# VHH binders against Arabinogalactan endo-beta-1,4-galactanase (ganB): the designs that were tried, part 17

Target 1, 359 residues: Arabinogalactan endo-beta-1,4-galactanase (ganB), of Cellvibrio japonicus (p48841)
Amino acid sequence: NTGVADNTPFYVGADLSYVNEMESCGATYRDQGKKVDPFQLFADKGADLVRVRLWHNATWTKYSDLKDVSKTLKRAKNAGMKTLLDFHYSDTWTDPEKQFIPKAWAHITDTKELAKALYDYTTDTLASLDQQQLLPNLVQVGNETNIEILQAEDTLVHGIPNWQRNATLLNSGVNAVRDYSKKTGKPIQVVLHIAQPENALWWFKQAKENGVIDYDVIGLSYYPQWSEYSLPQLPDAIAELQNTYHKPVMIVETAYPWTLHNFDQAGNVLGEKAVQPEFPASPRGQLTYLLTLTQLVKSAGGMGVIYWEPAWVSTRCRTLWGKGSHWENASFFDATRKNNALPAFLFFKADYQASAQAE
Key: E = the ipSAE of ESMFold2; O = the ipSAE of OpenDDE; V2 = 0.75 times the mean of E and O plus 0.25 times the DockQ between their complexes.

## First folded at step 6 (VHH; framework vhh_gocatamig_d2)

Design m02 (from b07 with S31R; at its last look DockQ between E and O 0.80; V2 from the best seeds 0.00; counts 0 for: pae E 6.6 > 2, grease 25.1 > 24.2)
Fold by OpenDDE, look of step 6:
Structure m02 (fold): chain B 359 residues (1-359), chain A 121 residues (1-121)
Amino acid sequence: as target 1 above (359 residues)
Amino acid sequence: EVQLVESGGGLVQPGGSLTLSCAASGFTVSRNYLAWYRQAPGKKRELVAGIYSGGKTVYMDSVKGRFTISRDNAKNSVYLQMNSLRAEDTAVYYCARETYSRYGYDTFDYWGQGTLVTVSS
């Protein structure tokens, strides 16, 4: 008994945050040899959810700001897909090792004042999107918030969060979403996001103990390379989380390489160590991984699977780390064939079965 | 700043025992995956043992039953108990914190300076 309602939706989606930037850098996407709009392609292939990241004020890039995010959300909506907005609450990438406070808030030392700033920012963002009829279906409050959020860069602590502070800040984001939803009558589901299932087990326990309870979905990043749980074991973690907190679990980030070849100057994040014995680094291996993972999540009563940046192809543009893509070998597009769609797209429309076990 | 400092290496006779220590700073060991690696002269660095945040452990086949990885949360340290040491266990042993970054970081792992273990009669 997962404690999750039988009518819980199951999303199969993609994070497409890089698409606008890639296209601006000259990237093209193909299906059966023909150039296509990537958002329409994903929709046509069966994707029903688009995840998009939002930075607070990233001065080092012109992308992933509210303007770019609005464009992405509009493209997703126009293609008929639902949307998940991912608040990083940072001017740069957040992950389990980095949760840098926006520069605009760095001077705020009082937790209540900072919570208010976060609340107001979240509210204003949602209001702006709503005015454009681009209100997301799901809002992720924070990104891979394994460590305390909104930390100073020079004093970043990779330890146990100060939960008095952390809970206040997280709850301010949650409350902003709740209040806006209530005010407007438009439903929005709140997602909290932790990297790797083993970390979710202790994090959500501590979160609950400290009053972080008013969320709808447990979001997980799952990469087998760095997880205690092998792929066949993943359902156990999902079940434990769902049974404990009575919230659905969704994989909001995952990926698998279709090759180990590097097509540009940027090193591949997913290399040989990412390859599991059961799934070779091949187009077929990538697909099989996704089919297997998604079926396991579905069987466990999960809420969905989102692939991270399947459209981050190689271009001549630079990121913070170099020229090209660190992810082209894990994209859904074949760099050897002018970014023609790979078999991985088949995982969106596969016939996944719900668990036959009665809750 | 993340730092790892190994200690405990030295010369030991075959069949002997050593305990390696890795003191961590800048992060909480119990919230991370930590591992011991070793590199023998002329050989590639290889995983010896790992401990996940949840406490699960993994070992290379050649050390199973002889080596034990553990951690002390209070001391924010990881240990490698090595028993029944063999000549082939001679290597520099490294402690590492392994994380993932999908954003293209140059380094995904943090390493200590290493400690030499020599098994010789």
Scores: ipSAE 0.071, ipTM 0.596, lowest interface PAE 2.5, mean pLDDT 93
Fold by ESMFold2, look of step 6:
Structure m02 (fold): chain B 359 residues (1-359), chain A 121 residues (1-121)
Amino acid sequence: as target 1 above (359 residues)
Amino acid sequence: EVQLVESGGGLVQPGGSLTLSCAASGFTVSRNYLAWYRQAPGKKRELVAGIYSGGKTVYMDSVKGRFTISRDNAKNSVYLQMNSLRAEDTAVYYCARETYSRYGYDTFDYWGQGTLVTVSS
């Protein structure tokens, strides 16, 4: 109707979880040959949302803990960008293959007790950030939760054998965010995140059948290499999700290689198989991929696109995955020119057309 | 623990048929991408057919119309029906579960032991 002026904001953002670590490893970032602060660079180029991962207590690294996350959120806020906090609810990466319960909770076998630990952790984290004026605008309750969350490592199942347990735990995290937002009067949007559209179609159906309904945003990872949905087909999945659940879809992760060259000993995750027919592995191809994807998402009524780790550049430091970066060929920085900014930055300011409306 | 166990290989005449089976444990086939690969002597391992979690199937060109990948969720199994077999189809056939990981080369690819298919030339 005429009384509804706007839909939800459309975000163009970046996951910048590695920046503090890369800088500690000696990385510098440049634009037009000049050293720049990467958070200010993303903001100046038109990014409006920074995503950052949080691990519970990862003793194998000094990063992605609350201290590191607070620094990232502060840098994003100081540059004028909104923030999305991505709870992994684990001491390490969570993804479609791993959803390991934090060591601190490993003794808890009762679902209600575990739900309380999850609730309290979520609440305490939000309260701590709020006291620093760093309360995020969006919160992910889990990361790529394709399989049952908070599983013991020795009995891990690549599936969801107990949806009642999974729903109880997911709803506990959602309720923690909702309760905090209501108590403080500070709005926070809740995201549930599934890798790849085809998996989300099945997962959200099961979630609804099991009482997981009180979220705001359907978050997807979209990497065309690993999806049965090609770029032209992606709007069909977005439309089905939005029509069925009446929630906007946001692409919370994507990436595309600007080269197939490897600049260090860390093998690239996005190699030749990642290349799509329409988009060469080149600086222009990376940009054209992002322009095309983002236009398709906006035309389908989606909520935004977040690029994953565009600042994870090659350094001499060692991560869990070896020396260097497995992602430098997907970053927004040209390793051959001392990490000078690539054309991919132009995707943030492009003029994307809304569906069914002329501006 | 994730396991894949192939069966059904053997010796067949050209033009014959064979059904390969892949029994999966430790995950559900209906929520994963499953594929059949093959490797002939002196050649690289190649994708033969795959089935996505949503049920979409893909095939290499040389087997289209002759091979059919399918799954049985109740038995947690994936099958490859091979018809009109040719000498070029002689290979060890592998069942695989493939997934992605953006954080390293160390993906969660799981392979069966393989089953030999021999088409008498």
Scores: ipSAE 0.048, ipTM 0.573, lowest interface PAE 6.6, mean pLDDT 89
ESMFold2 (binder alone), look of step 6: mean pLDDT 81; pTM 0.812

Design m03 (from b07 with Y33A; at its last look DockQ between E and O 0.10; V2 from the best seeds 0.00; counts 0 for: pae E 11.4 > 2, placed apart)
Fold by OpenDDE, look of step 6:
Structure m03 (fold): chain B 359 residues (1-359), chain A 121 residues (1-121)
Amino acid sequence: as target 1 above (359 residues)
Amino acid sequence: EVQLVESGGGLVQPGGSLTLSCAASGFTVSSNALAWYRQAPGKKRELVAGIYSGGKTVYMDSVKGRFTISRDNAKNSVYLQMNSLRAEDTAVYYCARETYSRYGYDTFDYWGQGTLVTVSS
């Protein structure tokens, strides 16, 4: 009874943005004890979509720029997977608490001028990728844009966006994708991304009220630890969104720990608080969570599930936050066995049912 | 800058009532999840009540039916109405904004300074 067509595609994918960096830092990945290419591994295991983040001009890193993103997209496509490009529209990580304007645009105070800059950047990026035959299948305009996008760091506001500004900026990104798709005849689906289902409910309502309507997919981050919706309740939010806006919902970020052990100097983001009673922090627990979540999303008529950075393993390199990985305990690779593939990979090829289970 | 300032704590007799207030700045309470925590002497900090952006509320079992969390959007504040107070409710009560980051941030919550509630005859 969802407003979404019965023939909606269903993706099961992974964000693999860190892979190039991890490998450069000496990371290796294994399956059944043998070294493997991680992109090929994910593809072989049944992943059909790779999500990739893009920063505007992150001078603090050599990765997630257009060059690195092109490499990632190429690896994904070569392995036969579809791709989703995630525009952060920032020089650093964006999340529900941070939406920092790129330094290059910080001087622009006029909303129309800023919208043009965003439009041009988006267009130029797509054009560059297209020239390389790496045009993505989906484009995410912004990342977890719960708060107003392109904010100054010193005046960052956590709250309801100024929608006069925010709608103009978001729509400029959307329009850039639409125009490019139209111009080239190459289809691209537009994703808008909000963190947690409860926030999506009010955000998309306000977005619609303010003229943000020309998108194709509602993207959600879902982490049970930080949501008012328990896992069994998630379908209700998905259904509400789909029935209200007649857009498919996709979980574009989720994860679950396979252990609570810390293997490096970097603290684990997902600790004991992340553990749900039904799913222990174990390889089997991680898999069961993913199977359950994905089935629920499928049953609700959703468009797919993407696991966030399952290949962010521990290395000797530093991130912005320290040496090692903050996510190795939530990866798909067993740090105790030289990053051998974990059972979590089984969720890609599991037999999910399209019909909602009768209550 | 995100700030939370608690008030309303004090000494109360068993069976009495108090209302705690948390004034928020730097963010909009209606767009965020907020919670009250408490820490008794020698005990771990524990969740007392939470209110999500959508308005859903949660309570620890021992305070159900006695405590009520609410928010005033106009005042950008969260409240904890505490009725039928018991000696075991004695603690420092903290207001927090719930946050998350998967990127390795060491802070997942913003906290107020706390307000002491003492329930004693």
Scores: ipSAE 0.027, ipTM 0.519, lowest interface PAE 3.3, mean pLDDT 92
Fold by ESMFold2, look of step 6:
Structure m03 (fold): chain B 359 residues (1-359), chain A 121 residues (1-121)
Amino acid sequence: as target 1 above (359 residues)
Amino acid sequence: EVQLVESGGGLVQPGGSLTLSCAASGFTVSSNALAWYRQAPGKKRELVAGIYSGGKTVYMDSVKGRFTISRDNAKNSVYLQMNSLRAEDTAVYYCARETYSRYGYDTFDYWGQGTLVTVSS
């Protein structure tokens, strides 16, 4: 199959940001009892998109920097998968409550100067990846940008938006991607990412009112435990966003536990409260959750589903939050069987019905 | 060095009030999520209240409307104002720097020594 075109635009993907680190910590991954390369395994099981986070300059780790991200992108490309680069625009995790400006930019108080720093960083990152033939197919300008981006750690009251500033900074990142794509003739889709559909309904209204319009994809985190929208209600939010903004919606993060057992001393993020009545915390329950979610997204005309960190398994190494993994019970690998692949992998190749069924 | 020092615990009558203080050093409270946890005898540690760097607060259901978490950035301190105290509030209260609280998961890399609050039954 020559050429670069794919005839199936609906993505089923995985965020594999932890894989290099887990392997350095001694993790192995298995399928049917045999050691496998996890990138090749995801591709063989039908995954077509790899998402990876990038931190600006996180000095407390040697991962999720440009070198580590380049390795992840190369592994994804060699396995035949498309890629989504997730700029955090921070030296650490960004999320709905935390959007800290990188230390290198902390002295910049003028919005135009900060916008230039963001623009140049985005451009330089894309150029570096392009030189390695690793230019991503999609770029997120920020991660879970529910609050104003690039906040000072010690001077701002978070949750009080300055949308003139926020729009200037977001558009700077969008323009960097657009300008690079025009200069090189290489298409890149731009994603703006908000956690949970209810927050996106409010946020994208504010963004439009403030001139943030030149993006391609509405990216959502969807975790039913923390959303006002149940799975059956999710299509309504997707439809409203798509009808209002004429942009496809993609679920860029979701997860579900295959067990409530903890396999190390690190407490798991998805516990008893994460369990929905319809989907037990079991290998089949995890799969059924994913099949149901993905069918609903496709039926609503959405663009895809990306599972968050299905390869973040238990190891003896320490992360920022302690020894072990906080996510091994939500991974696609069975800790009781040397990280052998779980049934959840079947969600990638399942036959999902299109947005309209024959009448 | 990162340190958290709790104070203000003591013996109080039911219906009374108490203010707990947590003095932080080695980091700024305005740039981090801070939380109060408690552990009653024979029970697991539980989240009581949290405050994010942006000022958003979270409370466990049983203390909502009775307890208020706040911070004083100038003193680099976090407080827990406890009103309408009940016997069930008796516990050792810990101040902690929180990392994952938005997803209902609490992993802390720094804890204070704790301060005992006793509410007479």
Scores: ipSAE 0.006, ipTM 0.176, lowest interface PAE 11.4, mean pLDDT 86
ESMFold2 (binder alone), look of step 6: mean pLDDT 80; pTM 0.801

Design m04 (from b07 with S31R Y33A Y100W; at its last look DockQ between E and O 0.01; V2 from the best seeds 0.00; counts 0 for: pae O 12.3 > 2, placed apart)
Fold by ESMFold2, look of step 6:
Structure m04 (fold): chain B 359 residues (1-359), chain A 121 residues (1-121)
Amino acid sequence: as target 1 above (359 residues)
Amino acid sequence: EVQLVESGGGLVQPGGSLTLSCAASGFTVSRNALAWYRQAPGKKRELVAGIYSGGKTVYMDSVKGRFTISRDNAKNSVYLQMNSLRAEDTAVYYCARETWSRYGYDTFDYWGQGTLVTVSS
């Protein structure tokens, strides 16, 4: 009997939800002047986890549906990266300000019936992906679920969730993943995802008090502009969460601008207010931010860092919202050099020191 | 105090035209993104058209070539010119101001009361 433990790896990953759309719009990606497949580029640079969002049935776009997600997962797995499927449980982005119930479920007012719809959808999605050998390694049950999930659009409530309802719905999604994993013998880690550490400290306390406990990973969005925690203070929040709930923390979203220039008419989400004193808005500053963040997370015993949408580049395509990208200045590709790879790619292979509190 | 007041709705025959107006107060339309949404009975609100502070416009596919969003900065107003109206255009139309979020255009924090457009033979 030779015992071996499968230690949980420290992930350095990217959310690549926009790549298929950008390429359909004519985007090319380059490394050292040569056109490359972006999934292979991320893998070659050392990324080991691809995150991808899934919307239920967004009619205003052709992307982030199951077909598009399947293509993303296939490309990620073919390049040798693990995958994280991010259920939004909505027909559009979910975030701390909105958690809209999908149109297909809008008629359901009974919490148990809604929980069943959530369970069945999660199970059917996993089964469909499994049939294609695309079962993800991790699943987020919701995205930035700071407010109560699956709310009617015209009656949206902010603040403290109705936890009887919220716990029933969250546990339904968790149970769908757990039940699928048990029946198939295929392990899937469950992530619950809250935007910003200060909100997670409150939210996970409420979740535990209301019986939401059967998850594996605390997922955080960390954007220093919108957090009460500066980058040097972030390890304190990570330590508190891990010590209190005995779950590893992963940063599932972060970003930093490599320039303040706007390359299209779309306007930059990360402008001057996003800039921290320690990290100029430059290619080197973007890299230094990521190196510093990732080292702090690893030293605190965290589970990894995922960069949000590093491949969302400007194109000539027009959507209902306009031409271009609101995230071009935060991508890993230099718009002035035909989307040639920026120094930020070095963060994937940097040699991060293991934490004293690891495992 | 931020207000958006829609007007110009009414009953119109198929193939007809209407101009909807949105008068803004408490902010300047030239420095903000604004949009028209519509909601038919029993359906969710859907984006119809939007205009950015720089004047760039977007339209849902089913109204392209028929509807035009515009603004008059001097009157602090936004308009929706609706031509070649069809029965499926029947809805309450809302003017909204977009707030910026991490995802761009997905949040509107100020809404008007709406104006009803009925397209009936």
Scores: ipSAE 0.000, ipTM 0.166, lowest interface PAE 11.8, mean pLDDT 87
Fold by OpenDDE, look of step 6:
Structure m04 (fold): chain B 359 residues (1-359), chain A 121 residues (1-121)
Amino acid sequence: as target 1 above (359 residues)
Amino acid sequence: EVQLVESGGGLVQPGGSLTLSCAASGFTVSRNALAWYRQAPGKKRELVAGIYSGGKTVYMDSVKGRFTISRDNAKNSVYLQMNSLRAEDTAVYYCARETWSRYGYDTFDYWGQGTLVTVSS
């Protein structure tokens, strides 16, 4: 018994943040050789949750702002899927190694004032979405917040956060979601997101010790290549987290390559090193990885699995890092067949078994 | 873009039958809640029947046993089979989609233009 409440939902979803940009760049998606709407495709294939990232004011791109996010959320909703809004609280990508404060807030040195800005931003964003009937089901407060959030770029500190500051800031985001939910009567679950299970074990302990406790879901990125935990060991970490904090764990990011080939000028993030002995870099290997991972998460009593950017296909357009996709070899679409759907889609409707102990 | 287009309305005699159709675009009906409403002249719009994503159906009391709401996923459409029609069933019938939250549905926010049903001898 993981101590998680009974009747916890189990999501199988996808982060589809890049879809609008890809389509704008001329990308098309196919199923059985026919062009399809990717959101509808994922929904039809059994996805029930769409994750979408939000940047504060990314001037280097036209996407992942509130307008673009609204489109994504609308598409997800129209396809009948639930949504998870991912606040990066940055003007660019946040990850375990960088958490850059938005430029608009860079002048704010007082923690309380900064917390207020974060609170107001979160509230205003939710309010705007709500006015559009696009309020998300889950809100992720921060993205892979392994290090202290809202840091200056030139003075970025890695490692253990200043929790006096960090707790105040994280809690302001959490409180914004809670207050809005309470005010409107519309339920929203709060997700905190840490990259890799080994980091979650110490981070959530420290978070709790410093008063970060009012969240609903532990979100994890899990990539075997970058984790101390092998795939068979992942359930142990999940169980430990759930038993310790009595909150469900969800894998909010994962991926696996279906090929090692590079189809564009952008190098592949997931290369040879990403390949596990048990799962070849093939369409079938990708699927088997997902089936295995998802079953393990389900068996451990987890809340779900979200694949990261399965629709980030190769286009002629440029991202922050260059022309093309760094992820096309880990997408759910076959670049050799005009982005026809890969077997990976089968993991959404697979028959996963609940833990015998939970029954 | 979300669109709803009703069809199938017309003139029928009391005791007759009609089937209304609502063709949806821009979203999947099987994953959304949809409903039929009607508005008679000089009266408020009222819920006639609803079908939720899970398949649950609801009916107003006056149409129970006479009307049936259903959906065809392949056609992305919702239907209202109306039997034993009465004069009081005369109205413009609208189909609508309901917005949702984690714990149920919020409000119907998309509407078709409606189709007129006239029951008269």
Scores: ipSAE 0.007, ipTM 0.235, lowest interface PAE 12.3, mean pLDDT 92
ESMFold2 (binder alone), look of step 6: mean pLDDT 80; pTM 0.803

## First folded at step 7 (VHH; framework vhh_gocatamig_d2)

Design n01 (from b07 with Y110S; at its last look DockQ between E and O 0.64; V2 from the best seeds 0.00; counts 0 for: pae E 8.3 > 2)
Fold by ESMFold2, look of step 7:
Structure n01 (fold): chain B 359 residues (1-359), chain A 121 residues (1-121)
Amino acid sequence: as target 1 above (359 residues)
Amino acid sequence: EVQLVESGGGLVQPGGSLTLSCAASGFTVSSNYLAWYRQAPGKKRELVAGIYSGGKTVYMDSVKGRFTISRDNAKNSVYLQMNSLRAEDTAVYYCARETYSRYGYDTFDSWGQGTLVTVSS
């Protein structure tokens, strides 16, 4: 009958934003030595949520635009997975270092006009996807919005000097999603996303004080190397956030190296410093990290775990950073075996307990 | 524009103390990971101490118990208190903001000009 807390799904998912580009560059993916469609592989292994980033109008690439995102969402839906659309609200990556206003909006200095541009863009994007039967189940209003969003590049501040402006813009995106959902009767959950738990503890306090309250999910990036919180300490931050704001926490990004070997000239972002004492940089260590993290998140009452770019493999193509991949040692595919699937895929179907009393 | 300006270096005898200061502008110290690095002649630059946005600190093994990193959010500054100095601590000390980036696209390593610490009789 009518349920509440126990009806909330626990997601185990993957960000697959790079797959279409990698395949266009000649990448193939294998399982047990046989070529496979990576979306079907993730679904078959038990993944239930695909995250995908969207840039506004990135002229330096043909990917992560609405056309590419639509293809990713279609592939995820055809494989039976739910979807999370991650608005960057920029023409490039957004993260704690940069939240650059799209070129198309660079002339807008009035906050109300900018809020309208953001609202209209969000609404038009959702409407376009809905027409294709690709409306996402979840939407992130921004990506790693640790600093004030939509900043001009020449006056960038690594902070939030104007919370009233920040709140107006964030609420504009939230309202666009809410209004679309109400108009169509199609539910969409809203996620606000902050990098690393220590930053979220501060940020959500400020957000509440400035009237950003109408969201459903607290989304976190969690990379142990860059966090004040070790893996055993992570549940403390999750509990504090959930007790304070009464919103479930989801880990929307994490990763762990399965090797420290370099397979091309692109240096690994997750190197020796990323290795935790309990989890060697090996295929088994990568899996054990994910099993441990996911169990801790579920035990804390969290909403799920999404792995970042497990399919970003090395190819002949050049990107903004040069030839190769900075992430191949964190992928779920073994570069030494023609991108054959690694044991990390087992984390999707593992039997996670909701409470410590079951252990 | 991101800037880091360190000061407080100098000549000191073994067993002495120095306080290094790092004044930051263009970003908020409390919202970033900041660290002190050092580089002796002919050696690689090495991490000495760091402070996370949440206030937790880390230290290299050889300085634990002798050095203390701290910050003053009102002054937007980071400090390194160095006690029980040894000849091996002689180096140029740099304040740096370690940039988080999983994309590899625009990793920022913002460094100050350095301040020389010389420990000798």
Scores: ipSAE 0.013, ipTM 0.388, lowest interface PAE 8.3, mean pLDDT 88
Fold by OpenDDE, look of step 7:
Structure n01 (fold): chain B 359 residues (1-359), chain A 121 residues (1-121)
Amino acid sequence: as target 1 above (359 residues)
Amino acid sequence: EVQLVESGGGLVQPGGSLTLSCAASGFTVSSNYLAWYRQAPGKKRELVAGIYSGGKTVYMDSVKGRFTISRDNAKNSVYLQMNSLRAEDTAVYYCARETYSRYGYDTFDSWGQGTLVTVSS
């Protein structure tokens, strides 16, 4: 018994943030040889949650702004899927190595003032989406916030957050979601997101000790290659987190390569080192990884699994890092068959079993 | 800026002991994966020992039972205690911070300059 409610939902979803950009670059997606709308495809295959990233004011790209995010959310909603909005609170990618403050806020040195800016931004964003009937079901406050959020690039610290500052800022985001939900009567679950389970163990402990407690879901990125926990050990971390904080754990990012081949000039992030002994880098290996992972999460009483950017296929366009995709070999689409759907899609409708203890 | 500085290397007789130190700056060792690598003359660099943020340790087979990786959070440092040293342990030893990044192409690992360990009679 993890202390989590028996009626906890279990999502099987995908982050589809790149889809609009990919299509703009001429990408097409196929199922059984026929061109399809990717959002509808995921929905038809059993996905029930779409995760979408939002940058504050990225000037280096036309995508993942509020306009693009609105389109993505609309497509997801129209396909009948729930949505998770991921606030990066940055003008670029945030991850455990960087949490750069938006340029618009860089001049703000007072923590309270910065917290207000974050609160207002979050509120205004939600309000804008709500006006479009696109209010998300879940809001992720920050992305892989292993280190202190809203840092200046020149003084970035890759260490334990200044929790006096960090707690104030995180809580301002949380409070913005809570207040908006309360004001409108529309429920929104708050997700906090940490990369890898071993980091979640120390981070959430410190977060709690410093007053960051009013969230609903522990979100984790899990990639076996970079984790202390092997796949069979993952449930132990999930159980520990759930038993300690009495909140459900959701894998909000994961992926596995279906091939080691590189189809473009962009290097693959997931290479040979990503391959686990139990799961070859093949379409079947990718699927079996997902089935195994998702079953383990379900058995542990988790809240779901989201695959990261399964539709980031190779195109002629350039991303921040170069031409093509760094992720085409980990997508759900076969580049050798005109992006025909891979077996990985089967993980959405698989019959996952709850543990007897959870029932 | 992320920096790693190794120390403690030197000449030691077979069967002797050394303790290597790695002083870190620009990041917190307790929240990161740290590892010791070594490179012998004419050989490729190899992992010797690693310590995860959660405290789990890993060792190459040839050093198990002889070497111990540890960290001191207060000093923001990582250590490699080497006992029962052998001639084949002769190498330049490097401290490294290995990072997680799925954006782009690299893990953005950081390395020290290395410290030479010579085991000879």
Scores: ipSAE 0.354, ipTM 0.735, lowest interface PAE 1.8, mean pLDDT 94
ESMFold2 (binder alone), look of step 7: mean pLDDT 80; pTM 0.791

